# Miniprotein binders against q6w4x9r395to579: the designs that were tried, part 174

Target 1, 185 residues: q6w4x9r395to579
Amino acid sequence: GHCSLEGGSFVTTFDARPYRFHGTCTYILLQSPQLPEDGALMAVYDKSGVSHSETSLVAVVYLSRQDKIVISQDEVVTNNGEAKWLPYKTRNITVFRQTSTHLQMATSFGLELVVQLRPIFQAYVTVGPQFRGQTRGLCGNFNGDTTDDFTTSMGIAEGTASLFVDSWRAGNCPAALERETDPCS

## First folded at step 14 (miniprotein)

Design gd8
Fold by ESMFold2-Fast, scan of step 14:
Structure gd8 (fold): chain B 185 residues (1-185), chain A 91 residues (1-91)
Amino acid sequence: as target 1 above (185 residues)
Amino acid sequence: SVLEEIAKTILEAVKDLLEAVEENDEEAIKRAIERLEEAAKRAEEAGFEYVAEYVERVIEAVRNGDEDPWIYLAVRYLEWVMEEAMRRALE
């Protein structure tokens, strides 16, 4: 299954449901018992340009009990806070430059991440068939039914993207307001 | 059912716990942990050791002073476990 984070703030889930959001936080992109060592894939979003209503992807994080791999829009790759030269290989994960504009993180456990660095920072997540019906997060539940892809962390299917996205925050961030008309700070 | 009542208590308590952690409200954190400890005890006594185990992981993360994102990941796993437990009860 394929999930994409494109155009700054557009997401297409594993069941091919597209949506957009305006959040500024770290969000759980993919959580699954199929990921080893309590692993999770996360996406970091921040405000884009001068528009108060737009956000964009700025980093992708793979976190487990052993690794905290961060791939940033400034083309820096770190693991556990230390900058790494590419190609970077662990027992189960390899991060390498696939092209002049793309990095790839390949794993032994059925997860693949491709990050486009230029002209726009974007991410593409591929998971093997063992993940079917076993995923939670912004990429959806991968159950073949698009009507419940907005399942919150509490297991509630929502009709709107905003409530769905806020349920997957992974940090102490203010809830994104759908409208920001007069920022005073 | 007993499980349904326990599930409601756990889900409400973890919501309050995350809010308390985010606001650094020590008394609210303590109250939420106490509710989770009681719910875990009731779950274990009712034969739902699986549920009690994940509640204890959330409590441990808070007591250890684990920072973001670990406490959020622990809470999300507990919520998933509660969803799975409730689904199994309906089979």
Scores: ipSAE 0.243, ipTM 0.639, lowest interface PAE 3.6, mean pLDDT 78

Design gd9
Fold by ESMFold2-Fast, scan of step 14:
Structure gd9 (fold): chain B 185 residues (1-185), chain A 91 residues (1-91)
Amino acid sequence: as target 1 above (185 residues)
Amino acid sequence: SVLEEIAYTILEAVEDLLEAVEENDEEAIKRAIERLEEAAKRAEEAGFEKVAEYVERVIEAVRNGDEDPWIYLAVRYLEWVMEIAMRRALE
């Protein structure tokens, strides 16, 4: 399944439901028991002011008990607060430059992330079939039915994207982003 | 049902906890944790072991001083576990 986060604050879920939202916090993109070491994929949004969108994606974070990999719009890749040269490899994760404008994070556990750095920062998430019906977050529940893609964390299907997005908050954007840009302070 | 009463208590306590953590309100955090501890014990006594387990994970994340994303992830997993338990109870 494929989920995209594109410029203009647009999201397309794993079940191919498009929606638009505005947000300035860290949000859970993908939470699943299929991710090792309590892993989760998160997105950081902040005010843009550079387009007709009021907010934009500024970083994507993969967090687990072993790793905190941050890929930011300034083209810096960190793990656990330390800047890394590409290609960067761990036991199960490889981050590398796919093209002059795209980075890819490949994993051994069925998750792939492609990040477009220029001209607009945006992200594309691919998950294997083992994730079917095993996901929660902004990318939806991956059950093959678009009618419940706006299911909140408590299983309530929302008719509007704003309530759905709010239910997946994972902290304040400005504080999280400031910590990641100054790892040795 | 007993599970619905426990779920309601957990949801209220978790909402209060997240608000207290964001505001750095130590007294409110303590009160929310005490309510969650009671709910976890009640869930375990009623046979909802997985619900109790995930409530304890939330409490542990807060007590260990984990960063906000971990506390939120623990809360969202707890909510997912409760959703599954409630769905099964209706079958």
Scores: ipSAE 0.367, ipTM 0.722, lowest interface PAE 3.0, mean pLDDT 79

Design qv0
Fold by ESMFold2-Fast, scan of step 14:
Structure qv0 (fold): chain B 185 residues (1-185), chain A 90 residues (1-90)
Amino acid sequence: as target 1 above (185 residues)
Amino acid sequence: SELEEIAKTILEAVKDLVEAVKENDYEAILEAIERLFEAAIEAYEAGFYEVARAVTEVIKAIWEGDEEKIKEAVKELVEEMREAMRRAKE
């Protein structure tokens, strides 16, 4: 299944439902029992540089009990707050430059992420068939039925995007992800 | 009627996109893509799911920058719009 975050504020779910939203926080893009170590993919949105009223994708985060991999629009890749040179490899994840304008995060557990860095920061999520009917978040539930793609974090199917998106706000807002502070301060 | 208005919006957005690409006008390209995606949302909400999918495939092909894929995606979009209009008359 394929999910895309394009044009700054547009999303197409795994079941091919297009929608748009405006937001300035971190949102849960994908949660699934198929992700190891309580893994989740998250998307960070902030105000667009061109328009104060519109928002755009600025970073994608993969968070698990072991890793916090952040891929930012400024082409910085970090894990657990430390900048990494590409290609960067862990036991189950490899981040590398796919083309001059694209980075890819490949995994051993059926998740692939491709980010376009230029001319506009965009993300493409691919999941294997084992994820069918087992996903939650902005990318939808991947069950082949688009009428329930707006299933909120409470498990309720909504008819509109706004309540759906707001239900997937993560506890970490963009400021917390973009800046690491001394735990003692 | 509703489908005809959506189709007109799509066609005008495609025409604007072609002109923007010809003039290498990046801001105009982004505006046309935005209008095209809004039209896909309208098509989906109106129940024209295959038209909405075809529009999103055109947008994807544009971002890939492959001229042949763009031509194929536009051709598929036109066929989906024709089929949707044919079904609406049944």
Scores: ipSAE 0.494, ipTM 0.790, lowest interface PAE 1.8, mean pLDDT 79

Design qv1
Fold by ESMFold2-Fast, scan of step 14:
Structure qv1 (fold): chain B 185 residues (1-185), chain A 90 residues (1-90)
Amino acid sequence: as target 1 above (185 residues)
Amino acid sequence: SELEEIAKTILEAVKDLVEAVKENDYEAILEAFERLFEAAIEAYEAGFYEVARAVTEVIKAIWEGDEEKIKEAVKELVEEMREAMRRAKE
């Protein structure tokens, strides 16, 4: 299954549901029992410096009991706060430059992350078939039914993206704004 | 029809996005992408799921910068739009 974070504030879930949100927080992108050591993939959004996007993806984080790998839009890769030169290898994870504009995080457990650095910072998540029906977070539940892709962290199906996204915040942050494209104009 | 208006918006935004990526114009890329993706969300919410899916394939081809893949993805998108319009009339 494929999930994408594109164009500053747009998401396509594993079940191919497109949606938009505004937010300046860290959000749980993917949680699954299939991820080792209580692993989770997270997306960091912040205020955008460009006129057509109020918030944008600035980093992707893989967090487990052993690792906190951060890949930022500035091409900086850290693990547990320490900068790493590429290629960077752990027992189960390798981060490397796939092309001049793309970094890849390959894993031994069926998860692949590709980040596009230019022209805009974007993330692409690929998971193997063992993850089907076993995912939760911004990328949806990967069960083949798009109508319940807005299932919140409490297990409730929501009708709006903003309530769904807010339920997946991973910290003390302001609530996401629903469909507010030009709040100061 | 609503789908015909969505289809026109999608095709115009695809053209603008291809040009913006070629020019490496970040603000133009984001503007065209936003119009394109919002139209895909509209198509999805109207029940035209295959149209929305085909838009994501076009976007992927545009990011890859492969002219032949873009042409193929746009062809499939147009076919999905025509099929959706036929089904809507029936």
Scores: ipSAE 0.520, ipTM 0.789, lowest interface PAE 1.6, mean pLDDT 81

Design qv10
Fold by ESMFold2-Fast, scan of step 14:
Structure qv10 (fold): chain B 185 residues (1-185), chain A 90 residues (1-90)
Amino acid sequence: as target 1 above (185 residues)
Amino acid sequence: SELEEIAKTILEAVKDLVEAVKENDYEAILEAIERLFEAAIEAYEAGFYEVARAVTEVILAIWEGDEEKIKEAVKELVEEMREAMRRAKE
């Protein structure tokens, strides 16, 4: 299945549902028991520098018990807080430059991530068939059912993208974003 | 009808996109893509799932920058729109 984060604030789920949201937080993009070592893929959104988007993707994070890989819009790749030169290889993950404008994170467990760096920072997630019906997060549940694509972190199908997206926030993002929006306090 | 309005929006956005690409107008390309994506959302919410999918495939092909793939994605979009219009009249 394929999931896309495009144009700053647009998402297309594994079940091909398109939606747009506005938010400046870290969101859970993909959680699955198919990911080893309690792995999860996360997306970081911030205020947009792109004229046609209010918020934009600024980094993608793969987090597990072994790794914290961050790929940011400024082409910096870190693992566990340390900058890495490409190609970067771990036991199960390789991050490398696919083209002059694209980075790829290849894995041994059926997850592939392609990141477009320019002209707009965008991410493309591909998962193997073993992930069918086994995913949670912004990319949807990958079950082939179009009626429950906005399933929240509590397992409830919502009618609106905003409630769905808000349920997948990671950490105490609203307080942090409020501080950044009004730096006077 | 809602489908006719969505189709008109898609057609106008595609025409604007083609012109923007010919003129190498980056801001116009981004604006047309945004309108296409909003139309895909409208199509999906209206129950025209194949039209919505075809629009997102056009957007993907544009980001890949492959003119032959863009041409093929646009052909598929036109066919899905024709099919949706046929079904709406039945």
Scores: ipSAE 0.514, ipTM 0.806, lowest interface PAE 2.0, mean pLDDT 80

Design qv11
Fold by ESMFold2-Fast, scan of step 14:
Structure qv11 (fold): chain B 185 residues (1-185), chain A 90 residues (1-90)
Amino acid sequence: as target 1 above (185 residues)
Amino acid sequence: SELEEIAKTILEAVKDLVEAVKENDYEAILEAIERLFEAAIEAYEAGFYEVARAVTEVIRAIWEGDEEKIKEAVKELVEEMREAMRRAKE
């Protein structure tokens, strides 16, 4: 299944539901028991330079017990706060330059992330069939059922994208990225 | 009808997008893509799921920059819009 973060503020879920939101915090993009070491993929949003958008994607984070890999719009890749030269390899993850404008994070556990750096920062998430019905976060639950497309972090189906997105906000935004008018809880 | 208004918006945005690409007008490309995405959201909320999906596939193909994928995605979009309009007449 494919999930995409495009055009600054647009998301298409694994079940192909498009939606838009405006946010300036870190959000859980994908969490699943299929991800090792309590892994989660997160998306960081801040105020936008993109036309017609208030906010846009500025970084993607893969967080587990072992790793905190950050890929930012400034083309900086860090793991656990330390800048890395590409290609960068861990036991199960490789981050490399796929094209002059794209980075890829390939994993051994059925998750692939492609980040477009230019002309606009965007992210594309691909997951294998083992993830079907076992995903949570902004990318949706990947169960092929559209009636529960906006399932919140509390397991409740909401009628609006804003309530859905707010439920997936990280508890505390990083201070360096806290540019929003609303405080993160 | 709602579907006719959505289809009109999609058609106008695609025409603007094609012109923007020919003119190499990056800002106009972004504006057209945003209108397409908004139309996809409206289509989905109205129950036209296949039209919404086809629009998002066109947007993805444009970002990939593959001419053949763009042609395929646009063809699929036109087919899904025709099918949705046909079903609405039943």
Scores: ipSAE 0.598, ipTM 0.832, lowest interface PAE 1.2, mean pLDDT 80

Design qv12
Fold by ESMFold2-Fast, scan of step 14:
Structure qv12 (fold): chain B 185 residues (1-185), chain A 90 residues (1-90)
Amino acid sequence: as target 1 above (185 residues)
Amino acid sequence: SELEEIAKTILEAVKDLVEAVKENDYEAILEAIERLFEAAIEAYAAGFYEVARAVTEVIKAIWEGDEEKIKEAVKELVEEMREAMRRAKE
């Protein structure tokens, strides 16, 4: 299945339901028992610099018990708060430059992320068939039925995007927590 | 009809997009893409799921910048709109 975050604030779910929102926080994009070590993919939105969109995607975060990989619109890739040179490899994840304007995060567990850096920051998520019916978050539930793609974090199917999106706001914002701590001022 | 208004919006946004691309007007390109995506949301809400999907595929192809993919996506969009209009007249 494919999910896309495009044009600053537009989302197309795994079941091909389009919607948009305006938000300035970290949102859970994808949670699944198929992701190892309590893994989750998150999207960070902030105030947009362009007149045609109030908010835009500024970073994508893959968070698990082992890793906090952040890919930001300024082309910085960090893991657990430390900047990494590409290609960057962990046991199950490789982040590399696919083209002059695209980064790719490839995994061994059926999740692929492609990030467009220029001219506008966008993300494309691909998941294998093992994820069917086992996803939660902004990308929907991937069950082949678009009528319940707006299933909230509490398990309720909503008719509108606003309640759906708001339910997937992260309680904390991992990208903000990556800021360096200065133990000595 | 609702479908006719959605189709008109899509066609107007495509025309504006083509003009903006010829003029290298980045802000106008972004505005036209935004209107196309809003039209996809309206089409989906109205039950025209394949039209909505085809519009989002056109937008994706535009961002990829591949002329052949754009042509193919636009052709698919036109066919999905024709099919939706045909069914609406049944």
Scores: ipSAE 0.386, ipTM 0.740, lowest interface PAE 2.6, mean pLDDT 77

Design qv13
Fold by ESMFold2-Fast, scan of step 14:
Structure qv13 (fold): chain B 185 residues (1-185), chain A 90 residues (1-90)
Amino acid sequence: as target 1 above (185 residues)
Amino acid sequence: SELEEIAKTILEAVKDLVEAVKENDYEAILEAIERLFEAAIEAYRAGFYEVARAVTEVIKAIWEGDEEKIKEAVKELVEEMREAMRRAKE
C-alpha cells in the first residue's frame, strides 16, 4: 500500500483517500504491530513561508526502542540525535541517497520511505501486504474501506479531517513555544 | 456539468504543474499542486474515487519527470473521467 505527503499540506492514505493537512505539530503517520520494537513513523509540520501552502512537511521521524532516525528538509539525517553520513545502515534499516534529490529508508520489515528533498520536501510511504488492516495514523487503516480512513487515535471514525489530524498529534505543538512570555514574570 | 467543471480544473492544473516543474518555479509548483489536490478532494467528495486516484498518479509521474509515464498517467486520468461522466448520465 502507498501513502503520500505532498505539496506541503496534502496526504493520500493507504486506501487512496486524499485530504488536506492543516497543523503545525509532530503527527503519527503510521503505527502498527508489524513494526518491530514499538516502531512508529511520524511527520513534523511547520508553518509555510509560501502563501499557496499553509503548512509544510519539515521532517520525517522513525522512532523505535533502539532508533530515532530523523530526516530533515535541510538534508540532515540523524539517529538518536547524532548526524549520520549516508549510506547509513543499522541491523534492519538502511538510509541512502536514491537520486540527487531523493533519500530512501529501506527496512527488513516491509516498510519503505522515500523522501523528496527538492524542489519541495515530500514523503512517500510504502508498506507490504502484511500491514493490511494493521495500520493506524494519518496514513489511514489500510483496510480497503475509505469511509473509516479518518479513524482517530481513540478508534472513532470522524467525518472531518481536522478532528482526525488533531487526534494523531504526538507531543506538544510548536505553537505552544510561540506563546508570549509574561513581561511581569 | 459539475464533473465537467472538475475535469477542466484538473487538466488545467496538470498543464500548469508540468510547466512549473520544468521551469523549477517553486511558488508556481505550490500553486498548481494546491489547485490539483483541491480538485482531487472535490472529486472524491462527489464520489468519483477513481478520478481522485488517477490525479494522484499523475502528480507522482510529474515528480518522476518521465514524459512517457506522465502521458500514460494522463491517459488513465482522461479514461477515468470519461467513465465517470458516462456513469453519471446513466
Scores: ipSAE 0.335, ipTM 0.694, lowest interface PAE 2.9, mean pLDDT 77

Design qv14
Fold by ESMFold2-Fast, scan of step 14:
Structure qv14 (fold): chain B 185 residues (1-185), chain A 90 residues (1-90)
Amino acid sequence: as target 1 above (185 residues)
Amino acid sequence: SELEEIAKTILEAVKDLVEAVKENDYEAILEAIERLFAAAIEAYEAGFYEVARAVTEVIKAIWEGDEEKIKEAVKELVEEMREAMRRAKE
């Protein structure tokens, strides 16, 4: 299955549902029992410098019990806070430069991440068939059923992207909104 | 119909994208891509799932910058729109 984070906060889920949001937080992109060592893929969003979007992807993080691999828009790769030269290898993960503008994180457990560094930072997530119906997070549940595409961290199917995205925040950050809601109305 | 309005939005965004590429206008390219993605969301919410998927594949191909992949993605979009119109007549 394929999930994409493109432009200034555009997401296409594993079940091919497109949505957008506005937010400046770290969000759980993918959690699954198929990921070893309680692994999770996360996306960091911050204020954007491009004129057509307020927020954009600035880093992708793979976090497990042993590793915190951060791939940032400034082309720095760190693990557990220490900068790494590419190619960088662990037992199950290899991070390398796929092209002059793309980095790839390949794994032995059916997860692949490709990040486009320029002209705009964006990410593409590929998961193997073993992940079908076994995913949670911004990339959706990968079950082929569009009626529950916005399943929150509490297991509730929401009708709006903003409540869905907000439920997957990994910290105390501003709520993500599909559109700005007037607090007086 | 709703599909006809979505198709019109897609065609207008594609036209603007082609002009932006010719002028090497990065801001205009980003704006056109944003409108295409908005149309994909509209298509999905209207139940035209394969049209929405095809639009997002066109956007991905544009970011890859591969002319052949772009042509294939556009061909797929046309086929999915044709199929959606056929099904709408049932």
Scores: ipSAE 0.421, ipTM 0.752, lowest interface PAE 2.3, mean pLDDT 79

Design qv15
Fold by ESMFold2-Fast, scan of step 14:
Structure qv15 (fold): chain B 185 residues (1-185), chain A 90 residues (1-90)
Amino acid sequence: as target 1 above (185 residues)
Amino acid sequence: SELEEIAKTILEAVKDLVEAVKENDYEAILEAIQRLFEAAIEAYEAGFYEVARAVTEVIKAIWEGDEEKIKEAVKELVEEMREAMRRAKE
């Protein structure tokens, strides 16, 4: 299955449903029992430098009990807050430069992530057949039924992308929002 | 029909995209791609799932920059639009 985050604000789910949204938070892209140690793939969106888009993808995060791997648009790769030289290897994950403009995160558990760094930061997620019907998040449920692609974190199928996306917010919003003047100050 | 308007939008956006790529006009490429994504969303919401899928494959091929894949993806998009129009008339 294939899911993509492109053009600053567009997503195509594993069941090939395209949609768009604007957001400045971290969102759950993919959760699955097939991911080891409570693993999840997340996407960070912020105010955009991309033409014709209000907000855009700025980082992709793989989080598990052992690792917090962040790949950001400035071509920095960190794990648990520490910058890493490529290729970077753990027991089950390798991050390396695939081309001059692309980084790849390969795993032993059927998940592959490719990020395009230039000319625009974009992400491409590939999952093996074991993930079919067992995914949750912005990439959809990968069940071959497109009528329920906007299934929220509460398990409800929504008709709009905005309610769907908001349900997949992960924790606190980015620090950039904290710099805004408090209206009650 | 709705499908005819969606197809017209797709074809105009593809034409603009091809021209923008030839001219290496990055801003025009982004604008045309955004119109294609919007058309893909419209096609999907109208029930033309194969057309929507084919449009997203064209966009993916553009970012990969492989001229042969772009040609193949555009050919497949045209074929999916022809099939959708044929089914709509039956």
Scores: ipSAE 0.227, ipTM 0.649, lowest interface PAE 4.5, mean pLDDT 78

Design qv16
Fold by ESMFold2-Fast, scan of step 14:
Structure qv16 (fold): chain B 185 residues (1-185), chain A 90 residues (1-90)
Amino acid sequence: as target 1 above (185 residues)
Amino acid sequence: SELEEIAKTILEAVKDLVEAVKENDYEAILEAILRLFEAAIEAYEAGFYEVARAVTEVIKAIWEGDEEKIKEAVKELVEEMREAMRRAKE
């Protein structure tokens, strides 16, 4: 199954339901018992320079008990806070540059992530058939029925995206105040 | 939204996209793609699930930059729109 985060603020779920949101938080994209060591895939959204979008994807995070792999729009890859040169390999995960504009995270457990760096930062998530009906998060439940893809973290199926997206927040917001410490030049 | 309005949005966005590609206008290309995404959402909310799916497939092919994939995705979109219009007349 395929899930995509495109155009700064658009998502297409594993069951092919398209939707849009604007947010400045970290969100759970994918949780599943099929992911080892309590693994989860997350997306970080922040203020955008993308046309027709107030917010856009700025990083994708794979978090487990062993690893916190962050792939950012700045083309920096870190694990547990330390910058890594590509190709970077752990026991079950390899991150490498697939093309001049794409990074790939390949895993041994049926999850694949491709990140487009330019001209706009985007992410594509692929999961194997073992994940069918066993996913939670912004990418939907992968059960072959798009009508319940807006299942919240509380297990309630919503007809619209707003409550669905808010239920999958994983970070504390707002982050704008902390960015005041960043260099201005 | 009525199927007529959705089809109009798709057609206008595709026309703008073709022009933007000819002009190498990255900002205009992105704007047209975002309008196609909006059309896909409208199609889904109106119950035209296969049209919505076909539009997202076109967007995916555009980002991949493969001419043959784009051509095939557009062909499928046209066929899904024709099918939706046939069903509406029945």
Scores: ipSAE 0.336, ipTM 0.702, lowest interface PAE 2.8, mean pLDDT 78

Design qv17
Fold by ESMFold2-Fast, scan of step 14:
Structure qv17 (fold): chain B 185 residues (1-185), chain A 90 residues (1-90)
Amino acid sequence: as target 1 above (185 residues)
Amino acid sequence: SELEEIAKTILEAVKDLVEAVKENDYEAILEAIARLFEAAIEAYEAGFYEVARAVTEVIKAIWEGDEEKIKEAVKELVEEMREAMRRAKE
């Protein structure tokens, strides 16, 4: 399945649901028992300088017991806090420059990440069929059911993107409030 | 109808996006993509799931810059729009 983070603040889930959010935090993008060593993919959003977008993607993080790989919009790749020259290879993960404007993180466990660096920082996540019905996070649950497209970290299906997104905050970040909703209600 | 309004927005945004890509106008690309994503969200919320999916595939193809992929994605979008309009008549 495919999940995308595009246009600064737009997400399309593995079940092809598009939504927009306005958060400025680190969010769990993908968790699954199929990821080795308690692995998780996370997305970092911050204030945007881009027209038509309040917040934008600034980094993608792959975290496991062995690795903390950070790919930032500044084209810096680190693992466990140390800057790495590309191509960078671990036992199961290779990060390399796919084109002059794209980096790719390829894995041996059915996860692939492509990040566009320019003209705007964007991310594309591909997972193999073994992940079907076994994903959690901003990319959705990959089960083909439209009634639970916004399943929160507590397992509750929500009707709004803001409650869904807020439930996937990673660690100590404050809750993001949806700016464009009616402030009087 | 709501579908006709969404279709008009999609068509205008696709034309603007293709032109902006040819001219390498990044601000215009971002503006057109934002309009396409808003139309995809509206299509999804209205129950036109295949239209929403096809719109997002067009956006992906534009970012890849592959003319054949763009042509294929636009063709698929047109077919999904025709199908949605046909189903709405039933």
Scores: ipSAE 0.296, ipTM 0.672, lowest interface PAE 3.5, mean pLDDT 78

Design qv18
Fold by ESMFold2-Fast, scan of step 14:
Structure qv18 (fold): chain B 185 residues (1-185), chain A 90 residues (1-90)
Amino acid sequence: as target 1 above (185 residues)
Amino acid sequence: SELEEIAKTILEAVKDLVEAVKENDYEAILEAIMRLFEAAIEAYEAGFYEVARAVTEVIKAIWEGDEEKIKEAVKELVEEMREAMRRAKE
């Protein structure tokens, strides 16, 4: 199945449900029992440099008990906080430059990530058939039914994107108003 | 017809996209792609799931820059729009 994060603020789920959101947080894209060592794929959104979009994707993170691989729009790849030259290989993951504008993270466990760096930072997630009905997060549940793709982190199917997206926030993300009113930070 | 309004939006966005590409106008290209995405969301919310999927496939093909994939995706979109219009008349 394919999930995409495009145009700064648009998402298409594994079951092909398109939606849009604006946010300045880290969000869980994909969690699954099929990912080793409690792995999860996450997306970082921040205020946009992309025309016609309030916020945009700025980094993609693969987090497990062993690895924290960050691919940022600045073309920097880190693992566990250390910058890595490409191609970068671990036992199960290889990150390499696919084209002059695209990086790829290939895995041995059925997950593939392609990141477009230019002209807009975008991400494309591919998962093998073993993930069918076994995913959760912004990319949906991959069960062949798009109507429940807005299933929140609490397991509730929502009719709108906003509550769905907010439920998949990871980390501490102060509201935009609170950030601009904290002059001593 | 909601489907007819969505189809008009798609056709206008595609026309604007073609013009923007010819003029090498990146801002206009991005704006047209954004309008196509909005049309895909509108199609999905209206229950035209196959049309929505086909629009997102066209957008993906445009980003990949593969002319043959773009042609195939546009052909699929036209077929899905015709099927949706046929079903609406039943």
Scores: ipSAE 0.458, ipTM 0.755, lowest interface PAE 1.9, mean pLDDT 80

